# Designs tried in a protein design chat: VHH binders against b0bn94. Part 5

Target 1, 137 residues: b0bn94
Amino acid sequence: AEVQQLRVQEAVDAMVKSVERENIRKMQGLMFRCSANCCEDNQASMQQVHQCIERCHAPLAQAQALVTSELERFQDRLARCTMHCNDKAKDSMDAGSKELQVKRQLDSCVAKCVDDHMHLIPTMTKKIKESLSSIGK

## First folded at step 22 (VHH)

Design y4
Fold by ESMFold2, fold request of step 23:
Structure y4 (fold): chain B 137 residues (1-137), chain A 127 residues (1-127)
Amino acid sequence: as target 1 above (137 residues)
Amino acid sequence: QVQLQESGGGLVQPGGSLRLSCAASGFTFSRYAMSWVRQAPGEGREWVSYISQSGSRTYYAKSVKGRFTIARDNVKNTLYLLMDSLKSDDTAVYYCARGPFYYEWSSGKYTMTFDYWGQGTQVTVSS
């Protein structure tokens, strides 16, 4: 539903913006400054410069992978919960409930899934920030 | 542009097997969860199966659990549905669908729905 989409979008967007502003953007700035410094050695080979730059990008890549992994775990939990809702809707249809009533029951079940999982976002955010701070130290 | 092309449908007898394939292009396939959704004649759409971005987590509708297997190949950008022990109730158009659940970093949007669909492939199980 559009209302459940908006609720999740706002919560996930707020979490990602917080993590980006607090941690990721700073890492990105450091990455670019680090990369620029790699280019300052007039006697480094082309390969040495590329390897230097690759090392500069590692912390940001690790941070992005961590955030992506946590979002994927959240997504997977929602998918499982929502598929269970579809199973219940099919059971209701098979038992003879009318299509409109089944749609209402499905929508309510999905709303419950979203509500339950949205309560996990603050904990997920804290976990992400704690993990990122070990990279950003 | 995003494209999803299903293949492998056909006519089978009850108890038979089919393998559906979905070729994906126009996006980074490995960054998206993928699903199979079917629509039986005269009925609404049914979410059949889900597979996570890496393929490590899969979920199935109760109606197909134990008979269907979803898989993906992120090198070949292909989604699969292995269908065993087919029943007449499995007769439907099967759609490859992107999603649900993806965070779009460039827009800041979190998508909870299926945002791209294939044209579908017909599976008919006749007695």
Scores: ipSAE 0.366, ipTM 0.707, lowest interface PAE 2.9, mean pLDDT 85
Fold by OpenDDE, fold request of step 23:
Structure y4 (fold): chain B 137 residues (1-137), chain A 127 residues (1-127)
Amino acid sequence: as target 1 above (137 residues)
Amino acid sequence: QVQLQESGGGLVQPGGSLRLSCAASGFTFSRYAMSWVRQAPGEGREWVSYISQSGSRTYYAKSVKGRFTIARDNVKNTLYLLMDSLKSDDTAVYYCARGPFYYEWSSGKYTMTFDYWGQGTQVTVSS
């Protein structure tokens, strides 16, 4: 189970890093440049500068929220799958199955959960990137 | 430093209710999914309930579904487990666990493990 968990963790981590590199990082750059420009307005009040900076930050915040939301959905599905495996294992034990057999079944179930969810990552990635590309436009 | 502290456990009769709390500190609570895990005597760990970062998504083990409610207050940095209609087989040490999912934007680190646990609180259901 631990090995399976690491597999999906690495896959998701790679996806997030890709999104960060290709989308979020660029948005961060834009945010910083925008904010810097806000600060160069010597005629603006403190409040106006603050509001300007807040506007500059909005796209990045939206982007991060979007990614977080997608990850939350993903983890929810994976969690439910894994917990369902645990439920089955418990049911098997209650039915009198041998512990070793139940453990193997559990491991197999979790492995399947991980495999199935890893297959979702490319589609999720595409969706995220497409959504991010529309932010600020 | 990350700290999780459970409370609210105790002795209760079958059919009774308890509310467990988990006080979290040392990290941005709202960024982490949280879970309750229990361990009964002589048994392995059971993932009882999971709640997402925002609290909008929850899941329960079949054994507690319909009886337990997981909730969180991200302002108070507190995780809750409302336990109703308690049964003898609910007797266990209940642990608050951070995870199993988290992404840190500042570091780019993604984690899918229960990386921190509380000390646990004993729940005993007995007549």
Scores: ipSAE 0.347, ipTM 0.691, lowest interface PAE 1.5, mean pLDDT 91
Fold by ESMFold2, last read:
Structure y4 (fold): chain B 137 residues (1-137), chain A 127 residues (1-127)
Amino acid sequence: as target 1 above (137 residues)
Amino acid sequence: QVQLQESGGGLVQPGGSLRLSCAASGFTFSRYAMSWVRQAPGEGREWVSYISQSGSRTYYAKSVKGRFTIARDNVKNTLYLLMDSLKSDDTAVYYCARGPFYYEWSSGKYTMTFDYWGQGTQVTVSS
């Protein structure tokens, strides 16, 4: 379980850092420059300046929501897979299988869940980056 | 300090219904997936149900699927388990648990375990 947690931790961290560096950071820079321009209109009312700034922040907020949604989907799929492993373990216990054998089967099942879902991370990363490229269009 | 407080347990007859509640405090409830876990007398803990941070996805153990419904109210910071068609096999202490599988943006940490548990509420289905 410690090995599986470290594998997932490192892979998810790498994906998030890649998305931040390649997409989110650029959007954040644009947001700040856009906001600064809002403040240069001497004739704008306070409300107009605030609304201008809020519009500048919308693309970044949308981007963060997209990344959060994809992470939740990944987490949920992994949870479902692991819960199936627990179902199998309970079925085996109820059928009279030995506790040690059931634990080994559970551990193997969870490792398979992690392997399968680790292979999805590159596709998830690509989907996120494609979706982020469409923001503001 | 994280606090999880279950309520709503009790005695019911087979085929009856109960609603369990879990009041959460001491953390931002909407940032965490939540689960119900039960422990029957003399047995290990069984992961019964899972709900995502937003509440958009739910999963159930085979033993309760179709009979139990997990829900959350992120405004009231409350987790629910609606139990219908109860059987004697559902007799257990039911725990509210935080987790598993969440990513914390500020630290970059990914957690695969249950890290906080309530005190449990007893559900007894007898006949």
Scores: ipSAE 0.366, ipTM 0.721, lowest interface PAE 2.8, mean pLDDT 86
Fold by ESMFold2, last read:
Structure y4 (fold): chain B 137 residues (1-137), chain A 127 residues (1-127)
Amino acid sequence: as target 1 above (137 residues)
Amino acid sequence: QVQLQESGGGLVQPGGSLRLSCAASGFTFSRYAMSWVRQAPGEGREWVSYISQSGSRTYYAKSVKGRFTIARDNVKNTLYLLMDSLKSDDTAVYYCARGPFYYEWSSGKYTMTFDYWGQGTQVTVSS
């Protein structure tokens, strides 16, 4: 499971870093500039300034929620797949298979789960970036 | 410091019900998927149930599906396991565990394992 953890760690890290560089960082800069402009209107009431700043923060909050939601879905799919592997391992143990054989079967099953879900990361990345590009439109 | 503390275990008769609780502290509970894992005497650990960060998705081992219900309260930082129709085979120490499968934004770490465990609570089902 250590090697599968490193594979997923590296792929998810790369995706998050790419999304941060290409999309999130730009949105953060826009948020700060927008907020600064809210403070330039000395005719605005305190409440109007607060509301202006709140509106400036909405796009970044939406972007963060989107990335979090996609990661949760990816995580949940892996969990479902891995629990199925554990069910099969228990079935093999109950049927009398030796512990070493069951361990090999479990490891192979988990590796397949990871392989299948790793193939989804490029598509997930594209979906996230496209969705982030449309925020605020 | 991350802490997980189980409670609610005890002795019950076959067919009985029990509710386990796990109090969580030292981390942002709502950001982590949570699980229950049990260990019967003389056996390895069995992943019993999983609940997503929001609580919207739950999964169960085949051995307990339809009898156990996992739930969480992200306001009270508490994880629950509602156990119905208990059998002697359910006798085990039940552990609250953080994870698996989560991404930590501040560290950039993705973890596929259970990284924190409670001390466990004993459930004994006997006539």
Scores: ipSAE 0.442, ipTM 0.752, lowest interface PAE 2.3, mean pLDDT 86
Fold by OpenDDE, last read:
Structure y4 (fold): chain B 137 residues (1-137), chain A 127 residues (1-127)
Amino acid sequence: as target 1 above (137 residues)
Amino acid sequence: QVQLQESGGGLVQPGGSLRLSCAASGFTFSRYAMSWVRQAPGEGREWVSYISQSGSRTYYAKSVKGRFTIARDNVKNTLYLLMDSLKSDDTAVYYCARGPFYYEWSSGKYTMTFDYWGQGTQVTVSS
């Protein structure tokens, strides 16, 4: 089970890092430059400067929220699959199956869950990146 | 330091209700998915329920679906488990667990394991 968890964790981590490098980091740069420009307006009031900075942060916040939302969807799917495996294991135990047999079945089930969900990551990544590209335009 | 403290357990009759609470501290609660896990005597740990960071997504084990409700208050840093129509088979120590999913934007840290557990609270359902 730990090996399977590591597999999907590494895959998702790689995806997130890719999104960070290709999309989020650029948005962060834009946000900082935008905010810096807000601070250079000597004619603006304190309130106006703060509002300007808040506007500068909005796209990044939206981007992060979008990525988080997609990750939650993915996590939800994976959690459901894994919990179904646990349910099956419990049912097997209740039916009188041997502990070692149940463990093997559980491991196999979780492995399948991980495999199936890892196959979703490329499509999810594409969708995220496309959505992020539309933010701020 | 990260702390999780369960409360609300006790002795109830079959058909009764309990509300468990988990007070979280030492971390940004809203950034972590949370779960309830229980362990009955002589049995392995059972993943009872999961709730996402925002609380928008929840899932339940087959054994508790329709009877239990997981909820969270990110302002109060508290996780809840509403347990209705309790059965004898629900007797167990209930643990609050941080996870299994976490991502931190500031550090880039991503995990999908339960990394912190409370001490647990005993729930006993008996006539």
Scores: ipSAE 0.376, ipTM 0.701, lowest interface PAE 1.4, mean pLDDT 91
Fold by OpenDDE, fold request of step 23:
Structure y4 (fold): chain B 137 residues (1-137), chain A 127 residues (1-127)
Amino acid sequence: as target 1 above (137 residues)
Amino acid sequence: QVQLQESGGGLVQPGGSLRLSCAASGFTFSRYAMSWVRQAPGEGREWVSYISQSGSRTYYAKSVKGRFTIARDNVKNTLYLLMDSLKSDDTAVYYCARGPFYYEWSSGKYTMTFDYWGQGTQVTVSS
């Protein structure tokens, strides 16, 4: 089970890092430059500068929210799958199955969950990147 | 320092209700999925319920589905577990756990584990 968990964790981590490098990091740069420009307006009031900076941060915040939302969907699916496996295992135990047998079944079930969800990652990644590309435009 | 503190446990009769709370501190609560995990005497840990970061998605173990409700208040940094129609089989130590999923933007770290646990609160259902 631990091995399977590590597999999907690694895969998702890689995806997130890719998104960070290709999209989020660029947005961060834009945010900082934008904010810096806000600070160069010597005629603006403190409030105006603050509002300007907040506007500068909006795209990045939106981007992060989007990624988080997608991850949330992904993890929800995975969680449901895994918990379903756990439920089956418990049922088997309650039915008097041997612990070792139940463990094997659980491991197999979780493995399948991980495999199935790993296959979703490329599509999820594509969707995220496409959506991020439209932010701020 | 990350802290999770459960409360609300106690002794109840079968059919009774309890409300567990978990006070979270030391981290941005809204960025983490949260879970309740319980451990009955002599048994392994059971993943009872899961709630997503926003609270929009929840899931329950079959054993508690329809009876328990997980909720969170991201403003108050508090996780809740409403337990209705309690059964003897619900007797366990209930733990608040951070996870199993989170992403830290500052570090770019993605994790799929329960990385922090509370001390637990005892729930005893007995006639």
Scores: ipSAE 0.342, ipTM 0.686, lowest interface PAE 1.5, mean pLDDT 91
Fold by OpenDDE, look of step 22:
Structure y4 (fold): chain B 137 residues (1-137), chain A 127 residues (1-127)
Amino acid sequence: as target 1 above (137 residues)
Amino acid sequence: QVQLQESGGGLVQPGGSLRLSCAASGFTFSRYAMSWVRQAPGEGREWVSYISQSGSRTYYAKSVKGRFTIARDNVKNTLYLLMDSLKSDDTAVYYCARGPFYYEWSSGKYTMTFDYWGQGTQVTVSS
């Protein structure tokens, strides 16, 4: 089960890193430059500068929220699948099944969960990147 | 350092209710899904409930579904477990766990494991 968890973890991690490199990092750069420009306005009040910086931060915040939201959906489905496997395992144990058999069933169930969800990652990635590209436009 | 501290456990009669809390510190709480895990005497650890980063998505083990409610306050960095209609089988040490999914934006770290646990709080349901 741990091996399966590592598989999906690595895949998701790679996806997130890709999104960070290709989308988020650029947005961060924009945010910093925008914020720096806010600070160059010597006629602005403190409040105005803060408001300016907040506006500069908005796209990045939206981007992070979007990525988090998509990951949350993915994680939720995976969590449900895995917990369902656990429930089945428990039921089997309660029914008097042998521990080794239950373990194999659990491992198989979790493996299927991981496989099924890994197939979602490319689509999720595409969706995220497309959505991120529309932020700030 | 990451800290998780459970509270709210105790002795309760069957049919009673308890509310567990978990105070989190040392990390950006809102970036992490959180879970409750329990361990009954002589049994392995059971994944009781899951809540997503935003709190918008929750899931429960079959054994507690309909009776337990997981919630979180990302402003207060607190995780909750509302336990209603408690049964003797609910007797266990309840642990607050970070995970199994989180992403840290500052470090770019993503993981799908329970990486931190509290010390646990004892819940005893007995007549």
Scores: ipSAE 0.246, ipTM 0.606, lowest interface PAE 2.0, mean pLDDT 90

Design y4
Fold by ESMFold2, last read:
Structure y4 (fold): chain B 137 residues (1-137), chain A 127 residues (1-127)
Amino acid sequence: as target 1 above (137 residues)
Amino acid sequence: QVQLQESGGGLVQPGGSLRLSCAASGFTFSRYAMSWVRQAPGEGREWVSYISQSGSRTYYAKSVKGRFTIARDNVKNTLYLLMDSLKSDDTAVYYCARGPFYYEWSSGKYTMTFDYWGQGTQVTVSS
């Protein structure tokens, strides 16, 4: 379980850092420049300036929500796969299999779940980057 | 400090219903997936149900699917398990657990285990 957690953590961290570096950071820069322009209108009311700034934050908020949604989908798939592994382990225990054998089968099943889903991370990363590139266009 | 406190357990007859609650404090509840895990006497722990951070996705072990409903209230920071059509092999201590599978943006950690547990609440189904 610690080994599987480290594998997933490293892959997800690398993906998030790549997305931040290539897409999110640029959007954050645009947000700050947009916000600065809102402050240059001397004829705008205080309320209009705040609304202008709020609109400048929308693309970044949309980007963060998109990345969060894709991560939630990934984790939900892992949860479903792991719950299925636990169902099989319980079936084996109920059928009289030895505890150590069931534990090893469960661990192997979870490792397979992780392996299969780790192969999806490159595709998920590409989908995220493509979607982020379309925001604000 | 993270705290999870279960309540609502008790003795019920077969076919009866119970609603378990878990009060959460010490963390931003809405940022974490939550689960119910049970432990029958003399047995290991069984992952019973999972709910995503928003509550939009739920999963159930085969043994309880169709009879149990997991829910959360992110305003009251409370996790629920509605148990219907209870039978004797549902007798167990039921634990509220934080996780698995969540990402922490500030630390860059992705956790796939249960990192915090409540003290448990006893559910006994017998006549």
Scores: ipSAE 0.321, ipTM 0.675, lowest interface PAE 3.3, mean pLDDT 85
Fold by ESMFold2, fold request of step 23:
Structure y4 (fold): chain B 137 residues (1-137), chain A 127 residues (1-127)
Amino acid sequence: as target 1 above (137 residues)
Amino acid sequence: QVQLQESGGGLVQPGGSLRLSCAASGFTFSRYAMSWVRQAPGEGREWVSYISQSGSRTYYAKSVKGRFTIARDNVKNTLYLLMDSLKSDDTAVYYCARGPFYYEWSSGKYTMTFDYWGQGTQVTVSS
């Protein structure tokens, strides 16, 4: 499980860093500069300034929601796959299989779950970046 | 400091119902998937149920599917396990656990295991 956690950690970290540096950070900078400009109108009402700032935050909020949603889906898929592995291990134990054999089978099942889902990360990354590129007007 | 505190356990007859609660503090609850894990006497831990960060996806072990319902309230920072049609096989200590499978934005860390556990609440199903 330590080896599988390192594999997933490296891949997810690389994806998040790429998306953050290439897309999210730029949007965050634009949001702050846009918000600062909202504060420069001495004639604007309090409500007008707050509404201006809210509009500046919309693209970043949408971007963050997209990334969070994709990460949640990835995590949920991996959780479902791993729970099935646990069900199979329990079935084998209840059927009288030796503990070491069951552990080996469980480890293989989890490794397969990780392999299958790791192959999806490049596609997920491209989908996120394409979706982020379409945000804003 | 992450704290998970279970409550709602007790003695119940077969066929009965219980609701377990887990109060969470010391972290942004809505950012983490949560699970219930149980340990029967003389057995290992069994992953009973999982709920996603938003609560939109739930999964159950085959042993409890159709009888148990996991839920969360991200405003009250509380995780629930609604247990119906209880059987003697459900007798165990039930733990609230944080995880697995989440990315922690502040640290850049991805976790595949349960990293925090409550102290557990005893559920006993006996006639």
Scores: ipSAE 0.423, ipTM 0.740, lowest interface PAE 2.5, mean pLDDT 86
Fold by OpenDDE, last read:
Structure y4 (fold): chain B 137 residues (1-137), chain A 127 residues (1-127)
Amino acid sequence: as target 1 above (137 residues)
Amino acid sequence: QVQLQESGGGLVQPGGSLRLSCAASGFTFSRYAMSWVRQAPGEGREWVSYISQSGSRTYYAKSVKGRFTIARDNVKNTLYLLMDSLKSDDTAVYYCARGPFYYEWSSGKYTMTFDYWGQGTQVTVSS
């Protein structure tokens, strides 16, 4: 059901916002200060300044990639779960079950998918934050 | 403006093959997971296949697993669905859909739903 989809979406969104606020934003600040420092070297060539800035950006890029990767894994699992629910629904229909019954089963299945995955979010969040904290060290 | 345009549908005999294409424009194609969804007459939408941004992850509905192959060309901004061993039950309108997952760091936009669809292409499997 769409309601279930919204639940998990909101939960993940909240997690991402937390990570952004507590980790990514700080890294962004570091990146900007680092880059600004690169620009203060009046003896550096354009190429050197560019390379310096690129180095400053690397941790943030890595952080964003890490978060994206974790989200992708999470979302893929959820997708598989949902698709499996759809498969079961189709099987039930093919078996001659009533539409209303199948709908209820599908809704229940999807709800379970969402519940199960929402329970993973705290652990995922912890893992992400720990990993992010190690970047640049 | 996001645009998805399916092509490649048609009439085919059971056991035949078709290749669907979806031309994408108006967005960074490689940043989005893509999916094929079909709708048979009198039936609801069926999520046929999913492919991740890089194409490294693919998933299929049980009904098409082993027969269909989803692929993408991020250079050409094109999504594909190779359909082999087609059955009468595969008759449906096939839609290209963007999603269901995306996160944009610059805007903070996060979605877990199919947000854009093509017009669909008709696939008819009949003897």
Scores: ipSAE 0.384, ipTM 0.706, lowest interface PAE 1.3, mean pLDDT 91
Fold by ESMFold2, fold request of step 23:
Structure y4 (fold): chain B 137 residues (1-137), chain A 127 residues (1-127)
Amino acid sequence: as target 1 above (137 residues)
Amino acid sequence: QVQLQESGGGLVQPGGSLRLSCAASGFTFSRYAMSWVRQAPGEGREWVSYISQSGSRTYYAKSVKGRFTIARDNVKNTLYLLMDSLKSDDTAVYYCARGPFYYEWSSGKYTMTFDYWGQGTQVTVSS
């Protein structure tokens, strides 16, 4: 529900802010300084300057892709868990359970999905930070 | 603005097949998971299929697993539902829906709901 949306939003936001502050912002600064240095060689061809700049941008692009990929994995696990909750609710309704009881069971199932997956966020954060430290190696 | 337009519905005999399409515009399609949701007469909406942003992960409700296939083309910005072995109880309006999960870097928002829906396309399975 709305409460579960806020819980996940706050946790994911805190994780992304931590990764941005500790890892990605530094990489972005390095990317810009690297790119500026590419422009200093008076003897470089236009293609050489463009290729230099492309190499400077690769680590940041890799970092953003890593974070996005881990968020997508988290999203997919939540989607699978929530869809199973919907399957169980449909089965209960088809079996004749009362609408209010089915709704309470569905809400409880979704809350459990969120609880379980929120417990994974610290581990996901650690994995992301370790992977970001390996970029360029 | 975000637009989703379904097509491909119609009347089909039991055991038949249909392919639904959903044309998407007004957003970066490849950044969003997509779903098919159906609503049979007199029933609530049923989340029948989900596909991840890249298309690498798919999930299906038990009622359609093994008979339906969800796919996406991120170049053409199109979502598909291939429906095989159709049964009478597959009769419903089928909606293309954006979501339910995505994260936006610029705002820091993570959404768990379906935020945009198409108008729906009718699928009728009858003799």
Scores: ipSAE 0.296, ipTM 0.663, lowest interface PAE 3.5, mean pLDDT 84
Fold by OpenDDE, last read:
Structure y4 (fold): chain B 137 residues (1-137), chain A 127 residues (1-127)
Amino acid sequence: as target 1 above (137 residues)
Amino acid sequence: QVQLQESGGGLVQPGGSLRLSCAASGFTFSRYAMSWVRQAPGEGREWVSYISQSGSRTYYAKSVKGRFTIARDNVKNTLYLLMDSLKSDDTAVYYCARGPFYYEWSSGKYTMTFDYWGQGTQVTVSS
């Protein structure tokens, strides 16, 4: 079970790092430059400068929210799949099956969950990046 | 340091209700999915319920579905488990667990394991 969890973790981690490098990091740079420009207006009030900076942060915040939302959705599906495996295992135990047999079935079920969800990661990544590219336009 | 502290356990009769709480500290609570896990005497740990970071998504083990409700307050850094229609089979130590999902924007850290557990709270359902 731990091995299966690590597989998914590594795959998702790689995706997140890709999104960070290709999209989020650039948005962060834009946000900082925009905020710096807000600070150059010497005639602006403190409130005006603050509002300007908040506007500068909006695209990045939207981007982070989008990525988080997609990850949360992915995680939810994976969690449901895994917990379903656990339910089946418990049912088998309650029915009098041997522990070793149940464990093998559980491991197989979880492995399938991981495989199925790992196959979704490329498509999810593509959708995320496309959505991020449209932010601010 | 990361801390999870369960409370609200106790002795109840079958059909009764309990509300468990888990106070979280030492980390940004809203960035972590949270779970309840229980362990009955002589049995392994059972994943009871899951709640996403925002709280918008929840899932329950078949054994508790329709009776238990998981919730969270990200302002109060607290996880809850509302348990209704309790049965003798619900007797167990209930643990609050951080995970299995987490992403930190500042560091880029992503994890998919239960990495922290509370000490647990005893729930006993008996006539």
Scores: ipSAE 0.386, ipTM 0.709, lowest interface PAE 1.4, mean pLDDT 91

